# VH-VL binders against q9h9l3: the designs that were tried, part 166

Target 1, 176 residues: q9h9l3
Amino acid sequence: PRKMVAIDCEMVGTGPKGHVSSLARCSIVNYNGDVLYDEYILPPCHIVDYRTRWSGIRKQHMVNATPFKIARGQILKILTGKIVVGHAIHNDFKALQYFHPKSLTRDTSHIPPLNRKADCPENATMSLKHLTKKLLNRDIQVGKSGHSSVEDAQATMELYKLVEVEWEEHLARNPP
Short names: E, the ipSAE of ESMFold2; O, the ipSAE of OpenDDE; V2, 0.75 times the mean of E and O plus 0.25 times the DockQ between their complexes.

## First folded at step 10 (VH-VL)

Design i61 (framework fv_fezakinumab; at its last look DockQ between E and O 0.51; V2 from the best seeds 0.00; counts 0 for: pae E 8.5 > 2)
Fold by OpenDDE, second read of step 10:
Structure i61 (fold): chain C 176 residues (1-176), chain A 123 residues (1-123), chain B 111 residues (1-111)
Amino acid sequence: as target 1 above (176 residues)
Amino acid sequence: QVQLVQSGAEVKKPGASVKVSCKASGYTFTSYYMHWVRQAPGQGLEWVGWINPYSGDTFYAQKFRGRVTMTRDTSISTAYMELSRLRSDDTAVYYCARSGTYYYDSGPRFDPWGRGTLVTVSS
Amino acid sequence: QAVLTQPPSVSGAPGQRVTISCTGSSSNIGLGYDVHWYQQLPGTAPKLLIYDNSNRPSGVPDRFSGSKSGTSASLAITGLQAEDEADYYCQSYDSSLEGWVFGGGTQLTVL
């Protein structure tokens, strides 16, 4: 079986009016929740909006941030060949400007059994915060300091583990 | 309808530079990546690189790093590929091609393609 | 030379079935990346023929089909027609090269 990792990224706003979502932090944890990667990342363009209340990113975090291209290389090296778990993970991959094989991708925002377990409509898109509270009885993304990508990645992995067996069997019968 | 209109044929001498343009229409230019692919006469397809028109970020094949520069002008939905220090073996038809930014947005399949721009490098 | 390996040429008579193979490695097709196929008629730009291993864009006849298994992919053409004479290229992504890769191309001749 392939190794499994969970990823969560935080983005800041760049470009005109800060509408461009640029990667500013990336956290990767293994199956046990151990941190494999957690770096602040410097976008190639000037940051217009730190989106701090959501991203948790502040100007001080960018002082020694890893340049995007370098960080991307480091991240890709970790992800390559792994089953990658994330929540609304297409946003993370888009921010990375990276394509991970569909067959090796697990998006906890699109796993019907997970929603069912949380007494939510199977085809609804539920937030990571909601699912974590319902299924893990844990509060994440609390306070005004913004999100912790490490915490979010760990929560994502734990959520997936709740339905891993069932979902992997489903995928085996229905390859993407 | 989605179209990619490329600039006309170019004839260059060795050591010179060439800049090919690709104007996009019929879709949101910044919502898709733009790729460049070349094909030498009688040869196969070779991927050169891609640009994210939204951010301007570029990613080049190793073979072309240091010699190729991809840019875009979002105001006119146009992508550019400049190849410098031209050699005879750079003679090829250069294509621009669109792809999605992720699997839910048309994915990494190339569609559509421009009609190509012939670049001839000769002494 | 090409990262993905295709036979240089295949041929068939009208109405016959032909197949074009595309062999990759553990760093591209074998890693799980999807395969796309392109048709290039003489003197024209490539056209998307098959995407995501087995899907046909609108306008592509159902006599074209694609499949993928392990480190290889295959394009099948049934009911071969004269207008199918063209070059065919497979495409995927290679993680080691960090870029998209093409097969060497297969010239299909309709006898």
Scores: ipSAE 0.914, ipTM 0.949, lowest interface PAE 0.5, mean pLDDT 95
Fold by ESMFold2, look of step 11:
Structure i61 (fold): chain C 176 residues (1-176), chain A 123 residues (1-123), chain B 111 residues (1-111)
Amino acid sequence: as target 1 above (176 residues)
Amino acid sequence: QVQLVQSGAEVKKPGASVKVSCKASGYTFTSYYMHWVRQAPGQGLEWVGWINPYSGDTFYAQKFRGRVTMTRDTSISTAYMELSRLRSDDTAVYYCARSGTYYYDSGPRFDPWGRGTLVTVSS
Amino acid sequence: QAVLTQPPSVSGAPGQRVTISCTGSSSNIGLGYDVHWYQQLPGTAPKLLIYDNSNRPSGVPDRFSGSKSGTSASLAITGLQAEDEADYYCQSYDSSLEGWVFGGGTQLTVL
């Protein structure tokens, strides 16, 4: 069986008016929640808006940040061949400019059994914060200092574990 | 409507260079990868490389590294492929093709394709 | 040779079913990457026929279908018609090459 990891990313604003989301932090945890990777990443484009209230990224974090091309290489080596769990994970892959096989991707924002456990509509797109509060009895993303990608990746892995057996069996019967 | 319009046929001598253009319309040019794929007469499809039109980043198939350069001009939504030190076995139709989005959510499929540009290399 | 292996040709009579195989490896299809199929009519550019293993774009008849299993994929054409005579290519992503790869192509002849 393939190993499983969870990923979460934080983005800053680049491009005109800061409207483009560019990768500025990435955290990867293993099945047990141990941190495999956690780096601040310098986008290849000029940062227009650090989005600190949500991203937690400050100018000081960029001083010694790993350049995007190098960080992407490090991250992809970890992800290749693994089942990758994330929440709204398409945004993370978009920021990484990366294609991960759909059959190896698990998105906790789109798992009907997980919504059922949370007493939410089966096809609703639920936030990580709400699912974590309802199913793990934890508050994440607290305050206005920004999200922690380590905290979010760990929560995402724990949420997936709640439905892992059922969902993996479903995917085996219904390949994506 | 989404379209990719390519430049016209080219005839070149061995050792020369050729630059093929691909003008995109009907979508946000910088949101999708642009690929180049070639097809020698009577042969199959061969991927040449891609360009990220937003950043200008490129990635080339190993066979073409050192001879191919892909660029773009975002102001006119146009991608370019330049192939240098041409040989007779570079005679082919060169297609541009958009991948669905340049992010994971669309996968790596090619849609649409340009009509192709015939490049003929002969003495 | 081509990274993905296809039979060089297949044939069938009108109304019959044919299949075209696409065999990859552990660095592409076997790693879980999707397979896409393209139809190329004589003298034309390739056209997307099947994407993400089994999905049809609008305008593609339902007699075309695709599937993927293990390291291989298959394109099936039922109710074979003369207009189906074309070259067919499978395509995927290869992690070791870090790039897009095509099958060698299959020439379909309608008898």
Scores: ipSAE 0.024, ipTM 0.637, lowest interface PAE 8.5, mean pLDDT 88
Fold by ESMFold2-Fast, scan of step 10:
Structure i61 (fold): chain C 176 residues (1-176), chain A 123 residues (1-123), chain B 111 residues (1-111)
Amino acid sequence: as target 1 above (176 residues)
Amino acid sequence: QVQLVQSGAEVKKPGASVKVSCKASGYTFTSYYMHWVRQAPGQGLEWVGWINPYSGDTFYAQKFRGRVTMTRDTSISTAYMELSRLRSDDTAVYYCARSGTYYYDSGPRFDPWGRGTLVTVSS
Amino acid sequence: QAVLTQPPSVSGAPGQRVTISCTGSSSNIGLGYDVHWYQQLPGTAPKLLIYDNSNRPSGVPDRFSGSKSGTSASLAITGLQAEDEADYYCQSYDSSLEGWVFGGGTQLTVL
């Protein structure tokens, strides 16, 4: 009965030696993979490390980026009350400084049936790239220009859909 | 064993500031959020805010914004809550409490709690 | 600001059952946020009694149980003992306030 969305965020390094992860892009897609939100986001702190190889973020993307406070408000308005799917999603929620209800959260890095379908140990934390290749026969995060958070969010939703019926039934019997 | 040890009782005058400490032991300090909760004499529990000891990120309840500052020192596994511009109605026991950062660790429930620090604001 | 509503007091006799209600709204319990319960003995810090609606931490007797339905939660205590005399607080998260919220507390008196 609740609508479902998938989220993926890109983070840049701020703070001492760039070790703090700050939100720099967020993409949200609906159940069918249509983009509901995709914006570059300006962190409130100085960017020390763009982490471009993984984030795809460059200085040019920050010029017209949405300030963190404004972007956060827009994002939370989309997420509130929905089932939210992500991969290692706690990192996205921490970057957003947001607490989503556990019962409405689906983390594709912690769904045992999904790992089982990929012939991976049920309790291992497998990368999105690996699961997508194994289960969807598709290469994502290709090249050296950084990841596409839209592509990652779309892949995450498709992965979840492979186990949705089984996992929702499991959660109904074993509430988190 | 997991333990939170708080600083001793404080008596302050209106307009002063107070800084309460909470020293953690028995777990990885940076892997859990630290919350502050207060309880005025004979009253209920009131959440003040949280700090992520890893990043230094903080979030404060609206009532305390502009008057509260939360910090930490990772080298001694200690969290701090400083409340400024004290009023007599800030008289309360201030607790620190640990929570998980999300459901697949220890979750956002508050466990353990420090023993509390009584802050009395009087003239 | 107690956002969740609890009765201020409940009473029971040793060996009996009592229940303590916790009423929220569509911005907290009604949105799917879990409810936790804390026991506070006189002069002590609160102690986690029930978490994630119905789970017991190690060391909490099965006489204590929790449930959640719609916008409300309940704590049930069976086989009441004198040692159960304490204040009980429910807690959840509120999306509109973006913070943790507590009930006003219920004082349990064992007659």
Scores: ipSAE 0.700, ipTM 0.873, lowest interface PAE 1.2, mean pLDDT 91
ESMFold2 (binder alone), look of step 11: mean pLDDT 92; pTM 0.940
OpenDDE, look of step 11: ipSAE 0.912; ipTM 0.947

Design i62 (framework fv_fezakinumab; at its last look DockQ between E and O 0.77; V2 from the best seeds 0.00; counts 0 for: pae E 4.9 > 2)
Fold by ESMFold2-Fast, scan of step 10:
Structure i62 (fold): chain C 176 residues (1-176), chain A 123 residues (1-123), chain B 111 residues (1-111)
Amino acid sequence: as target 1 above (176 residues)
Amino acid sequence: QVQLVQSGAEVKKPGASVKVSCKASGYTFTSYYMHWVRQAPGQGLEWVGWINPYSGDTFYAQKFRGRVTMTRDTSISTAYMELSRLRSDDTAVYYCARSGTYYYDSGPRFDPWGRGTLVTVSS
Amino acid sequence: QAVLTQPPSVSGAPGQRVTISCTGSSSDIGLGYDVHWYQQLPGTAPKLLIYENSNRPSGVPDRFSGSKSGTSASLAITGLQAEDEADYYCQSYDSSLEGWVFGGGTQLTVL
């Protein structure tokens, strides 16, 4: 694969007591940070908890949201065959009910050189907000009205680019 | 020790429905996907679908959509597969098998497998 | 109709080496999806033999090894023993079908 994209999803709470995470927004950006996809997505189940403080999702966003099955098809068409970058990306893939090849997946929450650059323990799971502030000197996820998945996807791609050469060389020598 | 215990063999007539159970033990039931795979006598393995026991989300192979329904009961750590409008070519051993949800959770490999439930469809 | 192609049978004598191929396409193995291998002894459920192309679960002897290149994978068995007589299945994930796919199976006979 030649192309690389970054993804970030926002989830709302469905199921008993809102404990199930269901996809409610997805943003995908290309290598340069340009938006390839950004849609609100209507879960097939009743939303119990919008988790607005973190997701930024409100009831109004669901009125004309793309149904899950249709959005999923659009998203997977973009991801297939590409190197996909994300932060704790397994949560995004679970929400999408999708299995991306391990060899084409880059999770910025599990890249030891990235943590090392941030003066963090190599095997710790650091938040996107912390790594972005430490390494890019940028504040993301600011305020109490929820996160922007576009902003998060863009930050994730920029973080990966800081270690891309080193990490791709590591993966070539130590295939997943 | 991780175990998957399946319900006993069943004989059904064409047009009937069958519901097979798979009881999990020795691990957190909601942390892994449960798959169903069948094998007709003397033939190969065929994937039917999966269920996420945590959410109840399901995904079925194209061939079985409209005829298969997967459910679970978290209170007894049991997954179910119901196949309707049975045909003679649905005669097979039906296996449940566990997989991780992503690479950090033992990945999408199938381990362990239940011992199988023979479903015979005959007139 | 299996999605992945395996030879229907392979045979060898005790102590010999055999290789079982598994051929996919650009939508599965060729897209980078991992290959897993299962051993099925007569009358039993399949058992995980190799996962993520080349890794062995605890209890699987190093006589069994796996590899992957391009759109194909291979299972190698060295030092054949009578108890290796079984059916072997490869498995991967196919993006076009959005599901797990199996090879047609290979019956190993130890002569």
Scores: ipSAE 0.703, ipTM 0.886, lowest interface PAE 1.4, mean pLDDT 91
Fold by OpenDDE, second read of step 10:
Structure i62 (fold): chain C 176 residues (1-176), chain A 123 residues (1-123), chain B 111 residues (1-111)
Amino acid sequence: as target 1 above (176 residues)
Amino acid sequence: QVQLVQSGAEVKKPGASVKVSCKASGYTFTSYYMHWVRQAPGQGLEWVGWINPYSGDTFYAQKFRGRVTMTRDTSISTAYMELSRLRSDDTAVYYCARSGTYYYDSGPRFDPWGRGTLVTVSS
Amino acid sequence: QAVLTQPPSVSGAPGQRVTISCTGSSSDIGLGYDVHWYQQLPGTAPKLLIYENSNRPSGVPDRFSGSKSGTSASLAITGLQAEDEADYYCQSYDSSLEGWVFGGGTQLTVL
C-alpha cells in the first residue's frame, strides 16, 4: 500500500483588493499525525489581506517565509506518489497550482460514509470543524488567532482513518 | 463560444526574440490556465509551459527555462509567450491551449486550442 | 525524445477497428495521472478527442474510445472512416519533469 499524508494550506489575499488567494502556509502530516512539513510561504506578489482571523497568518510570519516556488518544490517532493488526504483539497492543490492524480486523492469533504457516520446528509459538504467535533469530539479552529494548518491536517487524517477501510474498498470497486 | 485567437506568422533571424499573443474570449480568462505547445515541421507536440492568468505565476519546461517568458494582460484577456535567443530549431507552430485549474474546472486537458502561430527562424 | 511512446503509424481499411497504444512510465501514467488524447487533422491544430482516459467531449463520435491500465493507455477507433486519417497524440503529466508530456504521435492512414 502507498504511503498516506494529509495536507492543509492557508492562503492570504493578493492582487487587486486582495481577491487573489495565494499560498502562505502549508502543513503536511503522515498517517500517525507527525509533521512532515510546516512552513510559512511567501507569495510572489504583495500581500493585501492576511485574512488573519481565518488563516492565522500575520505579517511577522512572512519575514522569514519560504519563497513560493521553493516551497512548492519541497511540497511536491513530499506529495509525489502518495495518497494525499485533505478537506476540500482542491483548494489546496489550486493554491499550489498543482495536479495530484485523482486516484491518489482523498477529499474528506466528499466522502459519503464519513458524512453518514456524522449523521449528516451523504451528499452535503460539511466543514472540517463540524466533522471533527461530531466524530472526534474535538474542537478545532477555535479562538481569534486563526486556523492551525497542522491541527487541521491532523484532524483531516484522523477523520479519514475512521472510514479508510470502507472508502478504500469502495474506490477499488469504483475507480475514479 | 470559447475561442483562442493567436497573432500572425513571424519570421525571425537567429539570436532574435519573438512574442506571440493569444487572445481568449467566450470564457473567464483568469479562471483557466493557458498553456503553450509547439510543433516543429513534421514533428510531434512539445509542451513549453503554462501561465496562471489569475496570479501571473508561470511554470516552464526545463528545456525552455531562461529563454521563455510567459505573460498576460487580463484587461484584454490576452496571453503572451516570448522566446529569446532564437535558433533554427525553434522553427515551429506555436499553439496556445486552455486547461482547467483543477479537475472540477475542466481539469488538465487542453481545450480548446488556438490555430497556431508559425515562427520561422532562418538566416 | 517524447516521454510517452506511441507507434509511429497505424493503418486500417474503412469500417475496421484500429488501436493506438501509449506507453508511459512510473512517473507519469504509472503514477496515476490521467491520459488525454488529441486528434490533429492535416494542416490543423490539435483537437481534444478523449479526456481523463475514457471520456468523450461533445461532438466526438462514440466510435472513439479510450482506456488506461498500468503504465499504458489505448485509443480505439471502430468503424474507421476516411476522415479519421490524422495524427493522434496521447498526453499526461510527468512528475519527474514537473510538466505535461506528449506521446510522439501516431499517423493513422485509412487505406
Scores: ipSAE 0.897, ipTM 0.940, lowest interface PAE 0.5, mean pLDDT 95
Fold by ESMFold2, look of step 11:
Structure i62 (fold): chain C 176 residues (1-176), chain A 123 residues (1-123), chain B 111 residues (1-111)
Amino acid sequence: as target 1 above (176 residues)
Amino acid sequence: QVQLVQSGAEVKKPGASVKVSCKASGYTFTSYYMHWVRQAPGQGLEWVGWINPYSGDTFYAQKFRGRVTMTRDTSISTAYMELSRLRSDDTAVYYCARSGTYYYDSGPRFDPWGRGTLVTVSS
Amino acid sequence: QAVLTQPPSVSGAPGQRVTISCTGSSSDIGLGYDVHWYQQLPGTAPKLLIYENSNRPSGVPDRFSGSKSGTSASLAITGLQAEDEADYYCQSYDSSLEGWVFGGGTQLTVL
């Protein structure tokens, strides 16, 4: 049995006019939802826009944040060799500057059986908030003070568990 | 069409530096990694490192750390590789090559390649 | 020393089939990373021949095929022609090195 983790990241704006998305928080949970990693991360570039309404990141979070290169090394050590579950996970891997094998990647934003359980079109991209409310009867990302990456990673793992048997069988027959 | 056009051949003495350029066209320069790969005469391919043209971040193979610097100018879609303290065993053709930044963006394959720049280091 | 291991040379007569092996480790091919193949004709830059283990770019004949299993990959060439005389390289990604890695190259001679 291969170990499985779920990841979620929060981004801030860097670069010209704050249009670049840079990693500022990362949370990783195991199959049971226990937190394996949860750090605020200092981008290597100047932060132009904290994007606090969505990211939950504020200036005080950056005071003792782990520098990106160090955080990346810690995160990659956890991810290597594991099945990694995320929501729109390509954004997380791009922010980490990291290539995880396709055969070990699971993206809850693109799992047709999961959409079917939510009575959504199988090809539609649904938000994590919507799927979590519909399928787990939980409210996440509540209010206007930003997302919790721990909460989001835990929700992502629980969503995957709803379709895990069916989807793992599908992937075994249809390798990406 | 996607193209990578490299600068011309260089002849250098040991101890000097060389800077090779690679001009990209036909795609969004800042959306893909640019790599440098070298090939000594009669030898195989050796990866030197990459630059992310958007951020300017670089990563170099261990063998070249401390001697190689990769830069870019996004205004002219051009990547550069500079190799310092040249030795005779740095004589090689130096290729630039493009790769994706994530699997769904073309992944880690090299496509296309530049035509190569011969750097000769001789006394 | 190449990170991926290929035979230094292979030979075949016109019309024959040859295979070129590419052996990696548990941190590259064995971890699930794809293998890509490049053809380098004499005096030219490498050209993408097979990507993501078995896919052919437009313009590559179907007599070229690729596969991957475990820590190894294979390039097969059927119906050998004189124009196939070239060097062939496999390439992957290695998580331990955090780097793009090549085989040592295989020189194909058509007799």
Scores: ipSAE 0.233, ipTM 0.745, lowest interface PAE 4.9, mean pLDDT 90
ESMFold2 (binder alone), look of step 11: mean pLDDT 91; pTM 0.936
OpenDDE, look of step 11: ipSAE 0.897; ipTM 0.940

